# Ledger of designs, part 16: VH-VL binders against q9gzu0

Target 1, 229 residues: q9gzu0
Amino acid sequence: MGDPNSRKKQALNRLRAQLRKKKESLADQFDFKMYIAFVFKEKKKKSALFEVSEVIPVMTNNYEENILKGVRDSSYSLESSLELLQKDVVQLHAPRYQSMRRDVIGCTQEMDFILWPRNDIEKIVCLLFSRWKESDEPFRPVQAKFEFHHGDYEKQFLHVLSRKDKTGIVVNNPNQSVFLFIDRQHLQTPKNKATIFKLCSICLYLPQEQLTHWAVGTIEDHLRPYMPE
Short names: E, the ipSAE of ESMFold2; O, the ipSAE of OpenDDE; V2, 0.75 times the mean of E and O plus 0.25 times the DockQ between their complexes.

## First folded at step 4 (VH-VL; framework fv_lutikizumab)

Design w6 (at its last look DockQ between E and O 0.01; V2 from the best seeds 0.00; counts 0 for: pae E 14.1 > 2, off the site)
Fold by OpenDDE, look of step 4:
Structure w6 (fold): chain C 229 residues (1-229), chain A 121 residues (1-121), chain B 107 residues (1-107)
Amino acid sequence: as target 1 above (229 residues)
Amino acid sequence: EVQLVESGGGVVQPGRSLRLSCSASGFTFSSYGMSWVRQAPGKGLEWVAYISRSGSTIYYPDSVKGRFTISRDNSKNTLFLQMDSLRPEDTGVYFCARTYWDYRGYYFDYWGQGTPVTVSS
Amino acid sequence: DIQMTQSPSSLSASVGDRVTITCRASQSISRYLTWYQQTPGKAPKLLIYKASSLQSGVPSRFSGSGSGTDYTFTISSLQPEDIATYYCQQSYSTPWTFGQGTKLQIT
């Protein structure tokens, strides 16, 4: 009998497979990689770069079956891509992420990132890469910009602070392309009660037509601005 | 096309100093880490030094630490290796190599042709 | 320091043969392994990175596999131009270290 963690992983994989069967998504035809960079206001301070453990695509598309059929039948043509253009937004879920810093003991673990209270973050940048499944090609950068400025999510945090709602907090950037799932924690210090907001997961919204829109360059090329020295 | 051209090699006596240069072209030099790797005659490869894009991070193996100094001039697209207190065991061909760092680790994707260094009495 | 033990030190094979080279690390290196090719009198060339990722422009006959401490480099069908010395290199931790090399000749 596998260890409980292995069993859990298998169960999750089965669940995911079942969900895929229930909702066939064009996005399921792609492998995804995602990176999260926390860019600091101080230019001399290196960005905190994280790699997403797994990207989970979720798509609600009424025409997805037709597109997928075309792909399965090796009938994927430019014309088939037109059908892709008319389809709904795909959600790319990043439930967990880990630091890319290997030189720091303990930083390789999955961790929640504290977003508030702090004043040193300028923005969150998500970099998305993809390739066709079963392709020998390298991952390509998806031609989409995913940024969340600190001013935008802090404003939302302040609004949430005024609410006694105990439910999970979700905030999004103005263009509704980046959604942050936030855990609110109340810390009691000997002197004061403090509220902190931790980033638990991220979800990117991508128009389906952009699934095949790649920018030029490698993963490294696009990560380079955020990479540690 | 990425090009790396080493220079400055030669024959020196033990205890002397030598300065190697590597001229880079065909890419944005300031965007990449750089390394020196050497190869003794008939032997394998040995990493000698690394310098990050900005020069803020530098690594040496113990074999050359305290004797060798890696540096770069991004305005001139040039990498340097100052070698002091040279020893006979430092003899070999010295390669400059462009160095990537990402989730896939450190690796050398482009190499120069090397410059020979001979340390002998 | 992490020691890289490469084997064999030399091998001869015929054109079309499958060639396998192994590299063992003294400790786990989490697939941070790179394979290089060096022809006589030339600079090394990157072939495989992260244990199994093929560098752009490298022929598909080259491949890499492995995890933990044990890694394998394979040429599926040896070609005349493949005469070279091959090196593995770990980048898990500094100092970055290379295997001793494998000299490949064609019979």
Scores: ipSAE 0.000, ipTM 0.526, lowest interface PAE 12.0, mean pLDDT 85
Fold by ESMFold2, look of step 4:
Structure w6 (fold): chain C 229 residues (1-229), chain A 121 residues (1-121), chain B 107 residues (1-107)
Amino acid sequence: as target 1 above (229 residues)
Amino acid sequence: EVQLVESGGGVVQPGRSLRLSCSASGFTFSSYGMSWVRQAPGKGLEWVAYISRSGSTIYYPDSVKGRFTISRDNSKNTLFLQMDSLRPEDTGVYFCARTYWDYRGYYFDYWGQGTPVTVSS
Amino acid sequence: DIQMTQSPSSLSASVGDRVTITCRASQSISRYLTWYQQTPGKAPKLLIYKASSLQSGVPSRFSGSGSGTDYTFTISSLQPEDIATYYCQQSYSTPWTFGQGTKLQIT
């Protein structure tokens, strides 16, 4: 029969076979745009919105280690993690980002973001868009959920505090689609030394077949909830 | 066993061109970004070009932008550097480097032995 | 461009000594820092990535530390085979830049 999903799946499988013959990945065929919103608990406070300067797709074989570490450290479902591990996952790295807020005073450079200790953030939302690399078409939102709620990452930070670990920290959300790369720093306060966790980069994990599954709307439509009035 | 073997270096006059090649083996070449890094005689290291695994993303420093062209042929596991309008300051050993990615940035985790380039009259 | 200032440019030490090399970035690089070893006549070799993580097969006498703009590389007990030039490199922003190198001599 002519089921649209079946025809799309077969076309994707043929493309993957062709790319495998050329020793290329599906992810190499796309351009990406990514935005990061830090959504505050207070409704009057506008989100801190950042545009990712460079989205770097990576198809290394070490993504399984990061997923398994997340399961070990946060007790996420092993069954869901095993299903993800059996797919060809692209890692979409966002090592640098820049504020999109016009009213951020004194910020002219890429910004590191202090993520803990604080209690004013509700969640981190990543907005991912893609298009075929050689296309003049507009970017479309990838049909995937990239949210990391405060309770989920704070739980993992508290676990890290109970260990003597001075290296960088990777935490992930329950869907294992958002990975936060965290730097542990010690600051001197007037009273005592304080530990902070600062966000250094974000990586999105996405099965490659999802790269062609787009939601409706433009970049502007999807950014609007996080933009100033 | 990862191996990177550069070739195509030599002595050329200023204003001339030279094409370097790097043959890769022992890993899935199409899954990694690649770079060229040079070292002038008695001096330090300078990154001169990066190409992503598909060739879709390419970066150069200003010192070579517009004169050097990095490219790759994934079917032949080969990286190239086309160097045009060569200057005496381009003299050095040119290394092919595999560009490893982790959450903390880009690292050159495997290097070739380098190929010498001399630009002099 | 991020300038990487490495010091000292040259040093001499005895076998068994503790050796420390510093690398300062002109702006924060948030631990996007790598250390390489280059023995005479050879290509560079990756020693330390992510400021403090040892590459596979690197002896434990090598270590790295630091954050922000200030980073250090330490050899806890210098060995004869450690004669080399050592480079730091940032990958926080393009152009990716190296320190000028530190030439390490024995005795």
Scores: ipSAE 0.005, ipTM 0.446, lowest interface PAE 14.1, mean pLDDT 79
ESMFold2 (binder alone), look of step 4: mean pLDDT 93; pTM 0.948

## First folded at step 6 (VH-VL)

Design x1 (framework fv_vulinacimab; at its last look DockQ between E and O 0.04; V2 from the best seeds 0.00; counts 0 for: pae E 18.2 > 2, placed apart)
Fold by OpenDDE, look of step 6:
Structure x1 (fold): chain C 229 residues (1-229), chain A 121 residues (1-121), chain B 112 residues (1-112)
Amino acid sequence: as target 1 above (229 residues)
Amino acid sequence: QVQLVQSGGGLVQPGGSLRLSCAASGFTFSDYGMSWVRQAPGKGLEWVSYISRSGSTIYYADSVKGRFTISRDNSKNTVNLQMNSLRAEDTAVYYCARTYWDHRGYYFDYWGQGTLVTVSS
Amino acid sequence: DVVMTQSPLSLPVTLGQPASISCRSSQSLLYSTGYNYLDWYVQKPGQSPQLLIYLGSNRASGVPDRISGSGSGTDFTLRISRVEAEDVGVYYCMQAYQTPYTFGQGTKLEIK
């Protein structure tokens, strides 16, 4: 008789298999919360924290065409894309953000962060929390690392700067867990034209098997490091 | 040193227009939202409008919605309030205020000197 | 709209004595993160408003430790342990939980 943990794992695998047959995501069985923190290099500068109003889970297979389009547009490599498509991965989209109004259901997209040209950001950190649907349990932190360091996305920005006619670009961190959707804008200054990259939305990639891998602590515990003292 | 210097305002007839301006210095202007708060003579404070860092998010009090327009120019470190169709009840000292977000909430940590707007026939 | 109610509206205080101002909101200002979206401002005579307390209990820069904010949910209190002459002014609470942001009526602190 297998270890209780092994039985749970087997049960989850069976559930996943069933959902796959139905073209459903295990993620559909969860509620999600997500926070986005911009950590600055200067320690005296407080991090900028955003709360995602709605997390939209989508199976990778459902976005196959979009992923391939991105490849065609040279936003990311074919190899990495194929690897993602072959994995049982759920995409967690963060298209909307809650800011000043806490009582509003459904928020506007308020992500207006300029990511380039600037060098004061150390990294982008996404914190993901989940719980089973219809559960009275508190949200638990998903045990996954979602970080995107400045050096990594800057390198990609510089590469894109040399290319003409791309308004929307997608960049990803090395482990392909965080995808940033970027809008390229040209600003006219009195002296020169300046290009800026503005963050539009974020998408997290998580293997479905990790959806039940929770860390310890509350939402507050995990947000604390990004909160001002 | 953080400074907010206001200009504009004055006396206007009902139905008229005025433009208020607030020039910011001493900080990275594009990192902060900006708000306008007004105070009628002998009265309390009333929030008027908010504009996010990039200007992508804007909010108005119902009392000024459709009549006032908040805007900002990050290249010039300025926030403006265009006031149209002014009414007597709009008479107030108007303050621009830096709106800070520290991940937990919003507050006005620095204020301009105020600009008097008088709407009278 | 969230209604903010301050009490008292007038607060005469003897120098060196403590002062307390109450602020009540029509709905809870406590967010799921455990923070209260309540600020305190003071407007001294002939001056612009100034931030005193943010998020219920955090002192703004330059605010002396004799001034403190407390409370949670719908009930908040601003306390001055020892009133000084420089404390004269009108104090406002403000909710920043939702738009429109709304202020209390103001409390006028005067020296007896």
Scores: ipSAE 0.000, ipTM 0.489, lowest interface PAE 13.3, mean pLDDT 84
Fold by ESMFold2, look of step 6:
Structure x1 (fold): chain C 229 residues (1-229), chain A 121 residues (1-121), chain B 112 residues (1-112)
Amino acid sequence: as target 1 above (229 residues)
Amino acid sequence: QVQLVQSGGGLVQPGGSLRLSCAASGFTFSDYGMSWVRQAPGKGLEWVSYISRSGSTIYYADSVKGRFTISRDNSKNTVNLQMNSLRAEDTAVYYCARTYWDHRGYYFDYWGQGTLVTVSS
Amino acid sequence: DVVMTQSPLSLPVTLGQPASISCRSSQSLLYSTGYNYLDWYVQKPGQSPQLLIYLGSNRASGVPDRISGSGSGTDFTLRISRVEAEDVGVYYCMQAYQTPYTFGQGTKLEIK
């Protein structure tokens, strides 16, 4: 008989082959839970915490295009972007969410959150949990950091302000794991004409292999720092 | 570097109570779950209880459910086991153990020195 | 509960010779991800237990190469290729598949 690691690799390869025959991604074999926390700079203020109602795994060329555009706009190095394009990656979209306030039941709302101009947010934190669809195990946190600090996305917003011919804008955090889809809008008042950036959607970007690499703890363990009152 | 130092224990009458403590050092305590495992004199090991890193998830062996309470204080780096309604069969050396629980399994990678609990008339 | 059965319960061995300990579970410990949720521990005389093997075959930090774990599903084996004096102790397998987590009865390894 052979090396146990060799048996595990063979089993994984058979699963990959089966998924290719069925034209499915590995990510389609998982259940997901995702939460989005807007962490405020004021330490007494609890995060605005949202549960994503549906996590949509997608493999699309749109992220390849966005990565290449980011390299052209000097958002990240060409070598890092090529490495990402060569990976078997998944995009996890969070288009719909609900507040985790206990006094609001069954309400699902699109994320319509103004990110700029404002100065009260420290960072955006996404918490991703997964399990195999046929598993009876609890959801486990995926071993990946999904944070986008205010300073990092504000720099990109300021750069984008000089390009007024586009409204569908994507920005990413330094380690290229969180992508914010931003709508640039103008507000008119009797005194002023102001530009705002609204968050339309968040997408997490990770290699599919990370979906089986879990950290320790429960959903409750990882949500507690961000829980509303 | 990782160290688990236990205290508490001793002799009690049946129906009595004891509180065991385990003080952790040399690692980020709030990143790990903690477990209690016991060993009756001359016998093998028996898992007793588990508490998750935040304290939000707790498991007990059937033999101690309703009588034992595990708790932790992440600000003091301690895990405790409150034992009520003690019985003679609870007589054992009790070990606290750092618990690793993820996709790679559930295992006890560091153990305390053990604390003897004796329940007798 | 998952019952863990070890064999033998007593294992006298000559220094420098191999030793094997068998562990059988009452149900499969193989999870859908391909991992076997079985761990091995040793309790040396007068000491607390120590982790040797996790997930059936992975050596814990500081465990020498001469100690290995193998098996899958319901049947698992701990092997020591060359027994040394420091290997004396009681060896336990434990299933980590589901609560309550359960240990085997222990195997006492002695130098004869």
Scores: ipSAE 0.000, ipTM 0.409, lowest interface PAE 18.2, mean pLDDT 77
ESMFold2 (binder alone), look of step 6: mean pLDDT 93; pTM 0.950

Design x2 (framework fv_lutikizumab; at its last look DockQ between E and O 0.04; V2 from the best seeds 0.00; counts 0 for: pae O 11.9 > 2, off the site)
Fold by ESMFold2, look of step 6:
Structure x2 (fold): chain C 229 residues (1-229), chain A 124 residues (1-124), chain B 107 residues (1-107)
Amino acid sequence: as target 1 above (229 residues)
Amino acid sequence: EVQLVESGGGVVQPGRSLRLSCSASGFTFSDYGMSWVRQAPGKGLEWVAYISRSGSTIYYPDSVKGRFTISRDNSKNTLFLQMDSLRPEDTGVYFCARTYWDYEGFRGYYFDYWGQGTPVTVSS
Amino acid sequence: DIQMTQSPSSLSASVGDRVTITCRASQSISSYLTWYQQTPGKAPKLLIYAASSLQSGVPSRFSGSGSGTDYTFTISSLQPEDIATYYCQQSYKTPYTFGQGTKLQIT
């Protein structure tokens, strides 16, 4: 007979087994290049664009504890996590970013981007490009959409604010392709105390079958909407 | 209104070099990618090189990679093709072509305007 | 490389005839296919892009269809000025390859 805690433990063990089974990855045969754009609501305001220094493709336990922590802490459902693992998902981690835009105030050379409280961002867009490791061909865009709209992540942040004693959180967009690793910080000013959510890192999740499906266009073509011109 | 005019073709011996130019008018040159396409005598078309609007992205087929260099000068509305280590099989008419990319339609690259071509002959 | 094979390599038809040219790709190109016309002594001209979209200023007697690996170009009523060689081209994957051409002549 299973009680609720026993069922969670069994589900977590199944999740761990699935993560081990996925250690063999097609992603190891690709080079990746990734860009992150923070799109502002004001159309005349240029996007804050970042180039990822190194895209780290993983399928293994190096990062599985963050998924298990999210399930444990009820940040997202166990069913969603199991679905991701059952589809041969590739994790593409972006731990370090460099700003490409010098004219956007507040951009840093690292991913210290404050996501909340602020109301000027429409969405986060990640642009992922790949090629076969042994190929001398230019990078091509992976045929997948990586967008996380402001309304979607703000709802999750507001839910977290109603809870105490939480510092770090993981949130994901509705189609579970973009995961944000967030640090909750408390700042004091002379007049008040404020809570902020800072972006620590981004991870993209995509089915392995998508690694061989490329959209048309170059990096320059796809960056054009986010570049100053 | 769109006009592309190639120049610099001629007759050369194998192993020598040529530099082709394409002058553009009737459109904002810096807004478009550009390509070179060649046609051997009595044969079909072969794409030879592509350069993006800023010059930051360049493609070549294996047949010319390492021997040909595409470049552009947006201040002079001019596209170039530097052709080194020329071979008899490089003989043909070389066309300058404007390359269109429709981001919102995802309709691929296509060559919407072409020059009249400049002949290149590589023979002993 | 993606090979593009046109059929037939040449054909003759009378003014007013319906003319059909086929283009087969060695793998699926997801409708990233373009048709060009090259009249004798002239540069190629874009007719159709994205397999079926007609370029501005091109007469409506020209049309394109197809998907996957098999594509068709049609002239509904052949005119004297349509004497040309017709090329298909894929833009799905570099190198962007052309078919070998189809030479169209009037009887």
Scores: ipSAE 0.006, ipTM 0.524, lowest interface PAE 10.8, mean pLDDT 79
Fold by OpenDDE, look of step 6:
Structure x2 (fold): chain C 229 residues (1-229), chain A 124 residues (1-124), chain B 107 residues (1-107)
Amino acid sequence: as target 1 above (229 residues)
Amino acid sequence: EVQLVESGGGVVQPGRSLRLSCSASGFTFSDYGMSWVRQAPGKGLEWVAYISRSGSTIYYPDSVKGRFTISRDNSKNTLFLQMDSLRPEDTGVYFCARTYWDYEGFRGYYFDYWGQGTPVTVSS
Amino acid sequence: DIQMTQSPSSLSASVGDRVTITCRASQSISSYLTWYQQTPGKAPKLLIYAASSLQSGVPSRFSGSGSGTDYTFTISSLQPEDIATYYCQQSYKTPYTFGQGTKLQIT
């Protein structure tokens, strides 16, 4: 299979192609910014904060067949997909992200993030901001909570470990608001083979009616708890 | 062993309210969606409500929408069904059922465990 | 709503017989079909999910098949303990709907 970057590029291209066929949606009327914070269990350790390079909105109702195909291909859970199809929801795809760290050379590059095996992460937090297109207004925080706790995605990882035929998997948080696209890789160590799960991309699910629901504060205000030193 | 025990059933007059409970044990309750399914006397099964594991997603059929409210307390391993504005056609045995999805590739939405049910009778 | 129609509504067979029950959906349900067994006075029990997957602990004499709108439930060799009402259920769309049931008796 292709390298992670190649896969991401292909996925993005497919998504963009689909979007060209897409009918008008409310989400298309907004610009989005998204940040991803990896919060560590150790309280003294600062979160790893990433900025999404591009947020791609997709209306679920326009992609029913693709979603169902994902289920058929065992890429997505049936529960999540079915629930998604039952809702008028917007998907906010984050195919690429880069570190917010400025103190280390090269940290601004797109990178994969290993989620497993490791137990130092408490949760993944996604912060979504938006504004009307063609507006000079600042981005405002979308009033929605996007969190994915370690225990929740680890359980799903462990469940798929026994399935050797799966390379790319999708896991979701209990609220089904955060979907992680994961690449499973096998690494050869001197002693044995090890399996790792790398985060490839993230997709947030937001009810369409919440697109105009903003919280107070600036991007900086909301990022402050997760900002690196 | 997975166990589901319903309670709260009884006889009520039309227009009244009743609250059902389902106590779950033998599994991690918070990991599963839950449903209520009812069965009128001598009749088939009718899905009544669904609630996701976190409670963030809830579904009702039109037959009970606006009258019934499903909820859960994961800290107490308990599922609830608040039934308001009860009608005679609501009469039946109410089952709580663990709702499972096969995440690994099959088209599996199903009720894999059921309680024994609690009877509800709505009559004047 | 998706209507589920079972056939027959009732049937009688002898021990050891092959029993077949059919379920038809008013539209394609893409194998989102489950079969349940309910013995008199008891709660339903899951037998088959995803149209053909046997639930753990369920005897192998039970099986399911089908696709699209048409599904079949089969007992290869009927046993006395199989006296029950059987239901199909679709989980393709809400509201989730059941067939009317098939009452199985032994002659």
Scores: ipSAE 0.000, ipTM 0.519, lowest interface PAE 11.9, mean pLDDT 84
ESMFold2 (binder alone), look of step 6: mean pLDDT 91; pTM 0.926

